# VH-VL binders against COP9 signalosome complex subunit 3 (csn3): the designs that were tried, part 2

Target 1, 171 residues: COP9 signalosome complex subunit 3 (csn3), of Dictyostelium discoideum (Social amoeba) (q54e53r186to356)
Amino acid sequence: AFKKYKKAIEAFKFVITAPASALSAITVEAYKKYLIVYLIQFGSVQHFPKCTPAVVQRNIKSHCKPYTEFVQSFSNGNINDIMNKASSGAEFFQKDSNWGLVKLSIKSTYRRNIKKLTQTFMTLSINDIAEKVSLPKAKAEQFVLKMIEEGEIFATINQKDGMVTFDECFE

## First folded at step 1 (VH-VL)

Design b8 (from b1 with heavy chain D56N H99R R100T Y102W D103E E104Y W105G; framework fv_bexmarilimab)
Fold by ESMFold2-Fast, scan of step 1:
Structure b8 (fold): chain C 171 residues (1-171), chain A 120 residues (1-120), chain B 108 residues (1-108)
Amino acid sequence: as target 1 above (171 residues)
Amino acid sequence: QVTLKESGPTLVKPTQTLTLTCSFSGFSLSTSGMGIGWIRQPPGKALEWLAHIYWNDDKRYNPALKSRLTISKDTSKNQVVLTMTNMDPVDTATYYCARTDWEYGGFDYWGQGTLVTVSS
Amino acid sequence: EIVLTQSPGTLSLSPGERATLSCTASQSVSSSYLHWYQQKPGKAPKLLIYGASSRATGVPSRFSGSGSGTDYTLTISSLQPEDFATYYCQQYGSSPLTFGQGTKLEIK
């Protein structure tokens, strides 16, 4: 669940902010996961937690270049730049067993973009949603169906004409 | 409607180079996450993946065949081209192109296939 | 590379019977990246199940998929004449992308 990522972030922050005289492998691995999981949870970049030791701040980025470039693409780019940075770093993410988290962060971006559309429009076709979030029609439909199934959005799909009606529900 | 169709020579001599073209419609290879793959199937045998090309020009090759394969795209023509060098009789197969995606890697639409026979 | 082993190689059944086809991976694959295809003689493969358990568009409800890790199953609850075909599993969890050797479903 969402609470799972919040706990993970706190655990990674604990490792990253621990007093240190030298950069450790454990801190490097925690930082890599911290960057990606923070994106999944909050949709934004947080480069260093408060109280990160100076030795970590000075040395860690040289060990995490694919990760810092990937997360930077979220603040500076569009979905094409994000996908390109994920693709170019894929070898490193796979070696670190973080590829699944990278894919989840991209997936969470599509979900956030679809959710924004539900707040702007009363109705959209699956085609309109696909065009607005830069997905093929079949993938846009899969995202919408799964988000309805999981209670992330409230909507009704007319399968005959592909129209989606967004139900207003205030939190 | 999504359609894909393979074209190229149906007969190739040993040592020659094979060039196959996949022509498609109903979608754009400029769409993020979109890709085209090539898969072959020798008569009566299983499917074997050859190569992928994605919207961002990222290319993937089967390591067993990588030295012989080149994949490229022309997004303005809606075409993907596969080139395979040094053909051998064991390369006799039906060659398919199919639409895929970068995230899940499933093949949701396939061309009809083209049988390529390698014979002296 | 991940080797996918399908069993049985050939399955002989009659219409109306239940078919269970297995796909075993040599190492763990996330279910999101395991897919099933149906191929009829002389035709291209058709996507049946994506992500281990989701039916592709237009696929009848008698087809279902399940599994996780290294063990995956395709089930056809009540065979129709048009279901006699060869079935392939495929993984995308690790490079290179691989297919199983296929299970041929034939009329008894």
Scores: ipSAE 0.011, ipTM 0.585, lowest interface PAE 9.5, mean pLDDT 87

Design b9 (framework fv_bexmarilimab)
Fold by ESMFold2-Fast, scan of step 1:
Structure b9 (fold): chain C 171 residues (1-171), chain A 123 residues (1-123), chain B 108 residues (1-108)
Amino acid sequence: as target 1 above (171 residues)
Amino acid sequence: QVTLKESGPTLVKPTQTLTLTCSFSGFSLSTSGMGIGWIRQPPGKALEWLAHIYWDDDKRYNPALKSRLTISKDTSKNQVVLTMTNMDPVDTATYYCAHEGYDYVWGSDFDYWGQGTLVTVSS
Amino acid sequence: EIVLTQSPGTLSLSPGERATLSCTASQSVSSSYLHWYQQKPGKAPKLLIYGASSRATGVPSRFSGSGSGTDYTLTISSLQPEDFATYYCQQYGSSPYTFGQGTKLEIK
């Protein structure tokens, strides 16, 4: 799955960095996907690939405001801001058929943050996890259950007290 | 547990405005990710989505009916109100409100429904 | 708008048999946004499957969903008497959120 995104990034970079005297619609669409897919793959924002033409650098962000605002919210590290930017741009993302990619970028961030907790703590309550990753309790529980189901983390949940015990994977 | 109940008139005359209230318990619309949708079903027909409202006051309407629909919430009363103008006999249907877990990661679905209220439009 | 077409319109089967219900979208929908509901006469719909394949809380294991793109399927592996109902698929991928016309599962 990560190699698929890396190849997609290379394809988008090819379009974005092509020599150009004017900004094209094809470049605008490639840039939108580049921003989101780069975030999914690397967990960080790269606004322009190396060798992006001056005309693209000067003009493209004004055509992609919902996208640039969304990815910038990740640089601030505030998950509530991320959700707010996704919500305010939702119709644009859906119209562009990029809503699934936006959701994947948010999912990858929450999963990355939860996985970090499994490396730091032996036991946490669902409430502790929710607070630490800035999610409602129900959503934190949903993420943890799904990550266990998909083998992304090894943990057991005690339904009586809501405690999560993180199990180590032994070779 | 989560419960929802629709209330409003059961009989409406053509050209009148319909106002329906959804009263709920077991969650709050001040909680991030929570929403309420309205869906209707004419007798013997399929389900039709009308509108929804989220915790952050984000509203969406079915484009076919947008000019006739208004949705609002009163978070302190745990109520959502749907208003539909210029009622016609073809608008006769059972109207449902449903809880929506608005989720950018997992998608939104209608996981708990009210019992529905039949609204008949006739002279 | 995305139109969902369900087939067959009516499916007549006996308890113990396998039921396969289809939902076809007029354009591609992410599987995360495809949901199935069960509705019994005079009752509100009940969420059965969300995100094409995930069972809702309390839904028996005999219910399963699959599919991607434009083609989705709901399967009931061994019908119980309480399973005879109308089933609706629904998409959340784009506004307006649309439902299929329903498949009525009836006893032979």
Scores: ipSAE 0.006, ipTM 0.481, lowest interface PAE 9.9, mean pLDDT 84

Design n1 (framework fv_navenibart)
Fold by ESMFold2-Fast, scan of step 1:
Structure n1 (fold): chain C 171 residues (1-171), chain A 119 residues (1-119), chain B 107 residues (1-107)
Amino acid sequence: as target 1 above (171 residues)
Amino acid sequence: QVQLVQSGAEVKKPGSSVKVSCKASGGTFSSYAMNWVRQAPGQGLEWIGQIIPIFGTANYNAKFQGRVTITVDKSTTTAYMELSSLRSEDTAVYFCARDYEDSGYFDYWGQGTTVTVSS
Amino acid sequence: DIQMTQSPSSLSASVGDRVTITCKASQDISNYVAWYQQKPGKAPKFLIYAASSLQSGVPDRFSGSGSGTDFTLTISSLQPEDFATYFCQQYDNLPLTFGQGTKLEIK
């Protein structure tokens, strides 16, 4: 899925940066997906690719308010704001068939943050992980177990005390 | 918008089983966890269990483990809760409820299904 | 299991009153608390998540606060439609658990 998102971003950039005298519906749809897919891939917001036409830069945000508000909430780092913006924009995301991408962007952020913890700590409790990534303990445990299962992180969980030991990747 | 519609009231004998359905419409069914919560007459809310389609996981309250099974039919966007070995204390209104992104709190609820266990 | 205890079990109030309902968790649950309103014969209605975040469409006279083990739901100026039973719920760990409920009655 890593390569697939990079290809998608390049395709959206092509549409967004094409010379234009007026804003088109195709460009608006490409921009919506660009914002979310870029967030999934890189964990950061990029409002416009290089060489975006002036007419697009001037006019597109007013056509994409739920999307720009959602991605802006990530820069603040407040999960409650992120979830609130996702919920308030849900109708628009669903109509555009982009709700799955919005959910994936939230999920990828949790995975990214958990993976960062594996690079900082040797051992953390499930409680510590949950607190550090702003998740309920049950949800943090589900993410950790799934990431271990998928080979995204290398760790062992001691069920007795809820301690997670992060292992070095030797392979 | 989003709507959860449950099956009708059931009257069951002790020792039998009941299967309640919850049909979801609007929104993305497979992306949300579906929970079951019951309420005995004049009592509070009690969580029974959940199914999380994204993780492929069903989790049950230990109090009901061995007696309850929660399943989904993705093609009909319907969740089911089956409770076996019924006793009079299982008399309650049973609710299905949607969980926003497996968060554990419930933004939409079904209307409830009354299950009465009597001899 | 995490036990949620509400106080009071019932409360009498008049329209225009400020009403406070408390909820105590048996262990630290950070801010992972939701609040629901239930009217007789109806399913619960979602009001608040993350202890203090108001659900879209819920009147701003409702507010929540707290962290750790102690949580509060406040209605700043009670309206006739607010007479109902209120429940807190923790979602920090499974099994999910609710408070026993607080019945808000007309004085």
Scores: ipSAE 0.006, ipTM 0.538, lowest interface PAE 9.7, mean pLDDT 84

Design n10 (framework fv_navenibart)
Fold by ESMFold2-Fast, scan of step 1:
Structure n10 (fold): chain C 171 residues (1-171), chain A 122 residues (1-122), chain B 107 residues (1-107)
Amino acid sequence: as target 1 above (171 residues)
Amino acid sequence: QVQLVQSGAEVKKPGSSVKVSCKASGYTFTSYWMNWVRQAPGQGLEWIGQIYPGDSDTNYNAKFQGRVTITVDKSTTTAYMELSSLRSEDTAVYFCAREEYYGSGSDWFDPWGQGTTVTVSS
Amino acid sequence: DIQMTQSPSSLSASVGDRVTITCKASQDISNYVAWYQQKPGKAPKFLIYAASSLQSGVPDRFSGSGSGTDFTLTISSLQPEDFATYFCQQYSSYPLTFGQGTKLEIK
């Protein structure tokens, strides 16, 4: 659940913003998870929580380069760059047991991009959706179906022509 | 096998510049910080700076800021350290060294290049 | 800058001796300390990280300890190949800094 990530972010913020005269391993761990979970929850990058100590700001990024590179790639909105940064950092994400979170952040990006299409278009084919979010047709179809099943979007699929009609239940 | 191989010895005049190379092999070059460290004859080790080859982000020791430039060539997996306005006290062996990543709070130097002797004399 | 001070600057010992080298940081660096061995004409060789974690392939006679500001490198039974200069390094804060070195010489 979304609430789960919000609570996790607050816990990580507490560790990161604690008064400190030196960088600690616990702070580095919290920061790595903070970057990825913040991205999952909000779809944007916040490099430092408000009131992060100067010693943390000066020293932490050199310990977290795969993470800062990865989250920064989202600012560009380029899926190819995001996938390249995930791939180059995979060894480190796996070693830190954060690879699952990285994969979730990528999945969340595809979901956000599809959700944006529901606010822009009334009707799109599965092929159109796939093209617009840079996914293979089969994967785009899987995302759309799962998002409908989970109530994340409201849409009707016309199986005869593969057209998706986005609908809303207000008024 | 992870290896760092450096360019050969240099003899330079005061006021000139030197550019030392460090060719990396056996690992993903763009995923690890590369550091430069020097050692004057009979003295200790002095950190010069570092570069992250993935995005060319650099950190320099303030002592060398303005005189040092660290760059990379991703196509040849080579890092370069250029030091300008050379003085006699810049005479040293210059080493490149990869900064290891072993999880949180774990950044140390392994492996090291063999070293490049730079002599500044007129 | 964090200053790393080693003691002694030089030490004479015999094969089989237990030797201890100390390293003091000018401020708290937690356990962000590495130790290196350097033989004449060679690049430094990495021995220990995180103050006490021994690198794979380094002999068990080497050990490190300490936290905060005081750190030690111990060689429990000195071997002929151990005569070298030893350096500590902090990697807690920029700029990265090394101790001045401890030269271990044959008695």
Scores: ipSAE 0.007, ipTM 0.600, lowest interface PAE 8.6, mean pLDDT 86

Design n11 (framework fv_navenibart)
Fold by ESMFold2-Fast, scan of step 1:
Structure n11 (fold): chain C 171 residues (1-171), chain A 121 residues (1-121), chain B 107 residues (1-107)
Amino acid sequence: as target 1 above (171 residues)
Amino acid sequence: QVQLVQSGAEVKKPGSSVKVSCKASGGTFSSYAMNWVRQAPGQGLEWIGQIIPYFGTANYNAKFQGRVTITVDKSTTTAYMELSSLRSEDTAVYFCARGPYDSEDLYFDYWGQGTTVTVSS
Amino acid sequence: DIQMTQSPSSLSASVGDRVTITCKASQDISNYVAWYQQKPGKAPKFLIYAASSLQSGVPDRFSGSGSGTDFTLTISSLQPEDFATYFCQQYDNLPLTFGQGTKLEIK
């Protein structure tokens, strides 16, 4: 749930910002989850919480290279780069039990990209949406339908021609 | 409708390898994750790994520690699981199963019929 | 790894009975639980996802409930075709893990 990720971020921040004279394994694990969960929740990269100790800032990135490379790939918005970094780091994410979170962050990116299209275009075909967000047509259809059902976007799909009309939200 | 058809039963010697196939028909092959799950005689289900054909990514259960490889042939819409260094404990029915590749939806809506693999000398 | 523990391991019941099977996760998995039915010599059949969502085509006598660590599968009025082994599965995190199964037998 939305509430679950917000509380998780607060818990990870508490661990990461705790006074420290040396980098601990607990802090490293909290930081890995912080990077990914923050991305899921906010759609942006926040490398360090406020008040992160200097020793943590100096030493932690060398222990989290697959994670920092993955989240950095979001800065250019290229989904192919994101998928390549996810793939190259998959063994590390899986070993850390964070692969599910990595996949959630990728899914969140597709939803954000589709939502941006609703703000730019009045109408697009399912094929156009798929092409613009770099998804197979069937998967683009699934995302659009689910987002309509969940009230995340307002749109009407014409079954005959596969055209999607993006409706205005009155509130 | 979606159908998964697996290759036939195999009898193997300890230390050898086995490669099981799973041919998908119907639906969109590249939009779904293909998983492998095994069941030893009279035992429960054990997840081996998955592949997402569109992304080219495979994830494995660490328990199979460098012994398993999952691949796909997109031209024949067929997924493969190869398990090496076989032991008697690998005797099981091996299932392929399809799931959505949505990160929140890692359950299996269609299953193959199963392939019996027996490891004995 | 997240451990899934089912109770009971086996259960005897009669046609028309209300049956409940429980599944406990070793940690909070929200609602990321699926249920499967397996008949002897057959592949598992998908029944329920997200703890309580019934798969299209599954009879409405099947229902699921729960969140966090405790989950249940209920069959409100048992039919002859329902005698099978039932498995829960968590999909909150990798590796994906299943309960040990509950065998539902004729009384």
Scores: ipSAE 0.000, ipTM 0.479, lowest interface PAE 13.9, mean pLDDT 84

Design n2 (from n1 with heavy chain D99E Y100G E101D D102Y S103D G104S Y105W Y108P, light chain N93S L94Y L96Y; framework fv_navenibart)
Fold by ESMFold2-Fast, scan of step 1:
Structure n2 (fold): chain C 171 residues (1-171), chain A 119 residues (1-119), chain B 107 residues (1-107)
Amino acid sequence: as target 1 above (171 residues)
Amino acid sequence: QVQLVQSGAEVKKPGSSVKVSCKASGGTFSSYAMNWVRQAPGQGLEWIGQIIPIFGTANYNAKFQGRVTITVDKSTTTAYMELSSLRSEDTAVYFCAREGDYDSWFDPWGQGTTVTVSS
Amino acid sequence: DIQMTQSPSSLSASVGDRVTITCKASQDISNYVAWYQQKPGKAPKFLIYAASSLQSGVPDRFSGSGSGTDFTLTISSLQPEDFATYFCQQYDSYPYTFGQGTKLEIK
């Protein structure tokens, strides 16, 4: 899934950076997906790839306001702001068939925040993780289990006391 | 978008077991927790338990532990809830409901399966 | 277990009225509350999450508020299709629990 998003980003970049004298609908759709998929892959906002034509840079944001506002909400890292912006733009994201990508970007933020905790702590309770990443306790447990299953983190959960032990990985 | 379709109504005798199915279509089945909720006539909603298909891990409400088993068949994208040692108090409409990756609320819901326990 | 208590259990109202339903949790659940609408013979319909966030497609006349232990669902101007039973749900911890429901009746 890592390689899938990187390849998609490359494809969108080719469309966005193609020489152009006018903004096209194809470029607008590629840009919308580029913003969200880049966020999923890298956890940061990249407004324009290198060599984006001036006409695209000048005009495209006015056609993508819900998208630019959504990705910008990631800059402060406040998950409530992110979810509020997703909700506010949901109608537009659904109309564009991009709602699934928006949901994946929110999910990737929770995963990224949990992964950061594995770098700081050796052991945390599910309650500690939930509090630190702003999730319900039940949902924090689901995220941790899923990340272990997918090999995203190395950890063991003791079901009896709810403690999570993170394995060190320095590769 | 995800749709949940449940099996048809059941009439069971006291002491028997019932197995209700919930088939998911659209979306990624294994990524979401599947919950079971019941509603007795004239009563509110009561959570029975859930399964996280990716792990096969089930969590049960202590009230039903020992009588309920929630399973999943990934090949048919179907979740099952089996309730044993049925009594008249188990007469209810049983719903399945999906819980998303970042959203902890229930959406969508199955249409419900009426289970009647009578002699 | 976290107990969710709704009030009132039922109320009668007219089209155009402003209606408020309250939900109280037995302990602090932050904002991890969802609201559902259920019409006779149908599955519950999701309306609100995180106490105050409106689900896409739900009319703006619905709103939620609250944090900690006290939560409120408001319908600002009742329409005929709004007469239904409303449930609150906490999703902070297992087991998930619901309020007993509030039946909103015409007249």
Scores: ipSAE 0.013, ipTM 0.581, lowest interface PAE 7.6, mean pLDDT 85

Design n3 (framework fv_navenibart)
Fold by ESMFold2-Fast, scan of step 1:
Structure n3 (fold): chain C 171 residues (1-171), chain A 121 residues (1-121), chain B 107 residues (1-107)
Amino acid sequence: as target 1 above (171 residues)
Amino acid sequence: QVQLVQSGAEVKKPGSSVKVSCKASGGTFSDYAMNWVRQAPGQGLEWIGQIIPIFGTANYNAKFQGRVTITVDKSTTTAYMELSSLRSEDTAVYFCARDSEYYDTSGFDYWGQGTTVTVSS
Amino acid sequence: DIQMTQSPSSLSASVGDRVTITCKASQDISNYVAWYQQKPGKAPKFLIYAASSLQSGVPDRFSGSGSGTDFTLTISSLQPEDFATYFCQQYDNLPLTFGQGTKLEIK
């Protein structure tokens, strides 16, 4: 699961950076997925991969406005702005079969924020985590459990007191 | 804490449409997908579609695409499923169910009681 | 669409028995499997998510295991209230799909 987004990004980059004298529909679709998957993987926006043809750079954004506006909202860091742009672009994301990726990018923001907490604290309660990342307690617990299961963080949860201890990586 | 209450049984003629409601109370469900699942008599469960209320975005099973519409009224915290061009094969119990994950599609932690829709002449 | 196939379609068991129900996906779905219990005339009840994680409030005699394409639901010591139909569900990809169900009946 960890490496699948990196492979996807490389595939999209290959399509986007192919030499071209005109913009193609295949390139437009690859670019839409590239923007969102890159955001999921790295938590940042990269508008164009290196060696993107001039014709693509000049013309593609006008075909992808909901996507560019959505990923740009992450640069501002305001969850309300992110939610507003997801909502306003929702019909386009759905038509393109990219709504799942948009939802994953929003979810990845919560995961990234939880991971940042593991770097600043040795122990936190589930309540503390929930408050710090603006989630209900039950949802914060689900994120923590899934992130442990997927090896994204190293932590143990004491079910008796709801405390989470962020463990050292063994390697 | 969270409760989903659906509208009452419906009897419809072939070719008509039906609109089933699902009123949610307790908790914050604008961020959770609301799903519609049906079950024909003595049969298994079949997913129809979903909507995430905060976004107003719906996803549909291709089998129902073009004749199903899922909507939400945020002011009354109510989700709706409208199914048109009804056939006898649409006779089933229709359930609304909430996703257990924020902004994602996963297992369903809360279910409505079900609404029986009968399509007959 | 991802097909979910349960086995057996029905089984008979006695109180105190260990019961195992199997679910097979037509393609790799990692651990994105949920299990439900449904009693006649009622909505399904959420039992397990992520193949092996027990939903809060569900008795610990229920457990799930598996990854990839093969999944199992186990009831370690069957109780009278456990006679019901059980469904698996994949949530790796849309459309969401369920197994056909396994009816667990008293012997």
Scores: ipSAE 0.013, ipTM 0.579, lowest interface PAE 7.8, mean pLDDT 85

Design n4 (from n1, 15 letters changed; framework fv_navenibart)
Fold by ESMFold2-Fast, scan of step 1:
Structure n4 (fold): chain C 171 residues (1-171), chain A 119 residues (1-119), chain B 107 residues (1-107)
Amino acid sequence: as target 1 above (171 residues)
Amino acid sequence: QVQLVQSGAEVKKPGSSVKVSCKASGGTFSSYAMNWVRQAPGQGLEWIGQIIPIFDTANYNAKFQGRVTITVDKSTTTAYMELSSLRSEDTAVYFCARGDEYSYGMDVWGQGTTVTVSS
Amino acid sequence: DIQMTQSPSSLSASVGDRVTITCKASQSISSYVAWYQQKPGKAPKFLIYAASSLQSGVPDRFSGSGSGTDFTLTISSLQPEDFATYFCQQSYSTPYTFGQGTKLEIK
C-alpha cells in the first residue's frame, strides 16, 4: 500500500500542477484525494505541490473546505478535533466517495502512533498503549493484533498480564 | 447539533422479533459509534452493542450474541436494533446513544422505545 | 466482563449539601469512566467523561475524580434539579458496563 499511495500522489500532483487559466472540476477532485492520500502516506499536510498554478492556489480551497479543515486538524494533534472535523464533513466525504480514504487516514494515524511507541519502549501494557494513543483498551488491542498479523510491528502479547514486548531480534 | 429520534412503543408476543429504529437529524452520526442500551422497569442500564462506522464493525454484548443485529441505513441516517426470540425478560425501554468513535462516553441519547413482551 | 459497583445505592440529602457517589471497577480501567444523570421517564444525560472532564453545558458544581479502580462523582452544593439517579460507566473495554445506579432523594 505504501508504493500504491506514492504513485497515486504523483498522479494527483500531475493533474494539480498542469497549466491552467481556470479551475477545473478534475483538478478539484484530484486535490481532494491528494490532501487525504498525502496525509495517509506521510502523516503530515502539504497544501500545494510545487508549481501549482496561481488560479488553482487562489480558488481551490473554497471548493474543498471540509477537506482542508479535516487535514488541518491533524496539525493540532488532538484526536477529538480530528474526529469532530471528520464528523462535521462526513456528508461531503460520502458524497465525493472519499469517506473510505478519510477513515483510512484516521486508522493510519493510530498505526503510526503505535509504531512510534515500538521505537521508544521495549515493553508496554495494552493499557499503556491505549492511554498513550488515546484509544479504549479494546480498540488498542485490536490495532496491535492486526499490526502484528500484517507484519507492521513485531511483538509478543502475554495474555495473562496484558504486557506487550516489542521484538528486537531482527535487524 | 445531532438529535436522535426513535420509533414508537411496541407490544410483542414471546418468541417474536422487534426492530427499533433511531433516526439522526441535524449533524451527522456516520463517524460516531451508535450504541444500544436497555433499561428494564426499575432497573439499571445494560449495554446491548454498538456499530462503529469508521471501522465498519458491529460489536455485541455476549449475552445477546445470536439474538441481536445492529445495522445502519446511511441513506436515511437511521440505525436499527433487531432483537429476536423475545422473552418476558426483554421487557424494557431501549435507547440508542451516540458515542465518541473511540468511546469516552455517550453524549447524545434518543428518547427511548418501550418494548413490552407479554402473551 | 468488568463489574462496576456504586455506593451508596440510595442517598437522602438537602439542597445545599455536598454529596459524593463512589464507583469501583473490578479491575483497573485507567481513567475510562463516564458519569450520567437520569431523571424519571427520561434518557440519561452525559455529565463527565475520562473520569474528571466536565461535559460542555454541565454546571461546575459537578466534578469527577479517580483513576484505576476507584472513582467519585461530587456535587459541591446540591440544587433542586439534581435529585435524580446517577450511573457510572466504564469505557475501557467491551462490553461496556454500568454501575447499578445511585438514587439521590430529597431528605
Scores: ipSAE 0.005, ipTM 0.486, lowest interface PAE 12.1, mean pLDDT 83

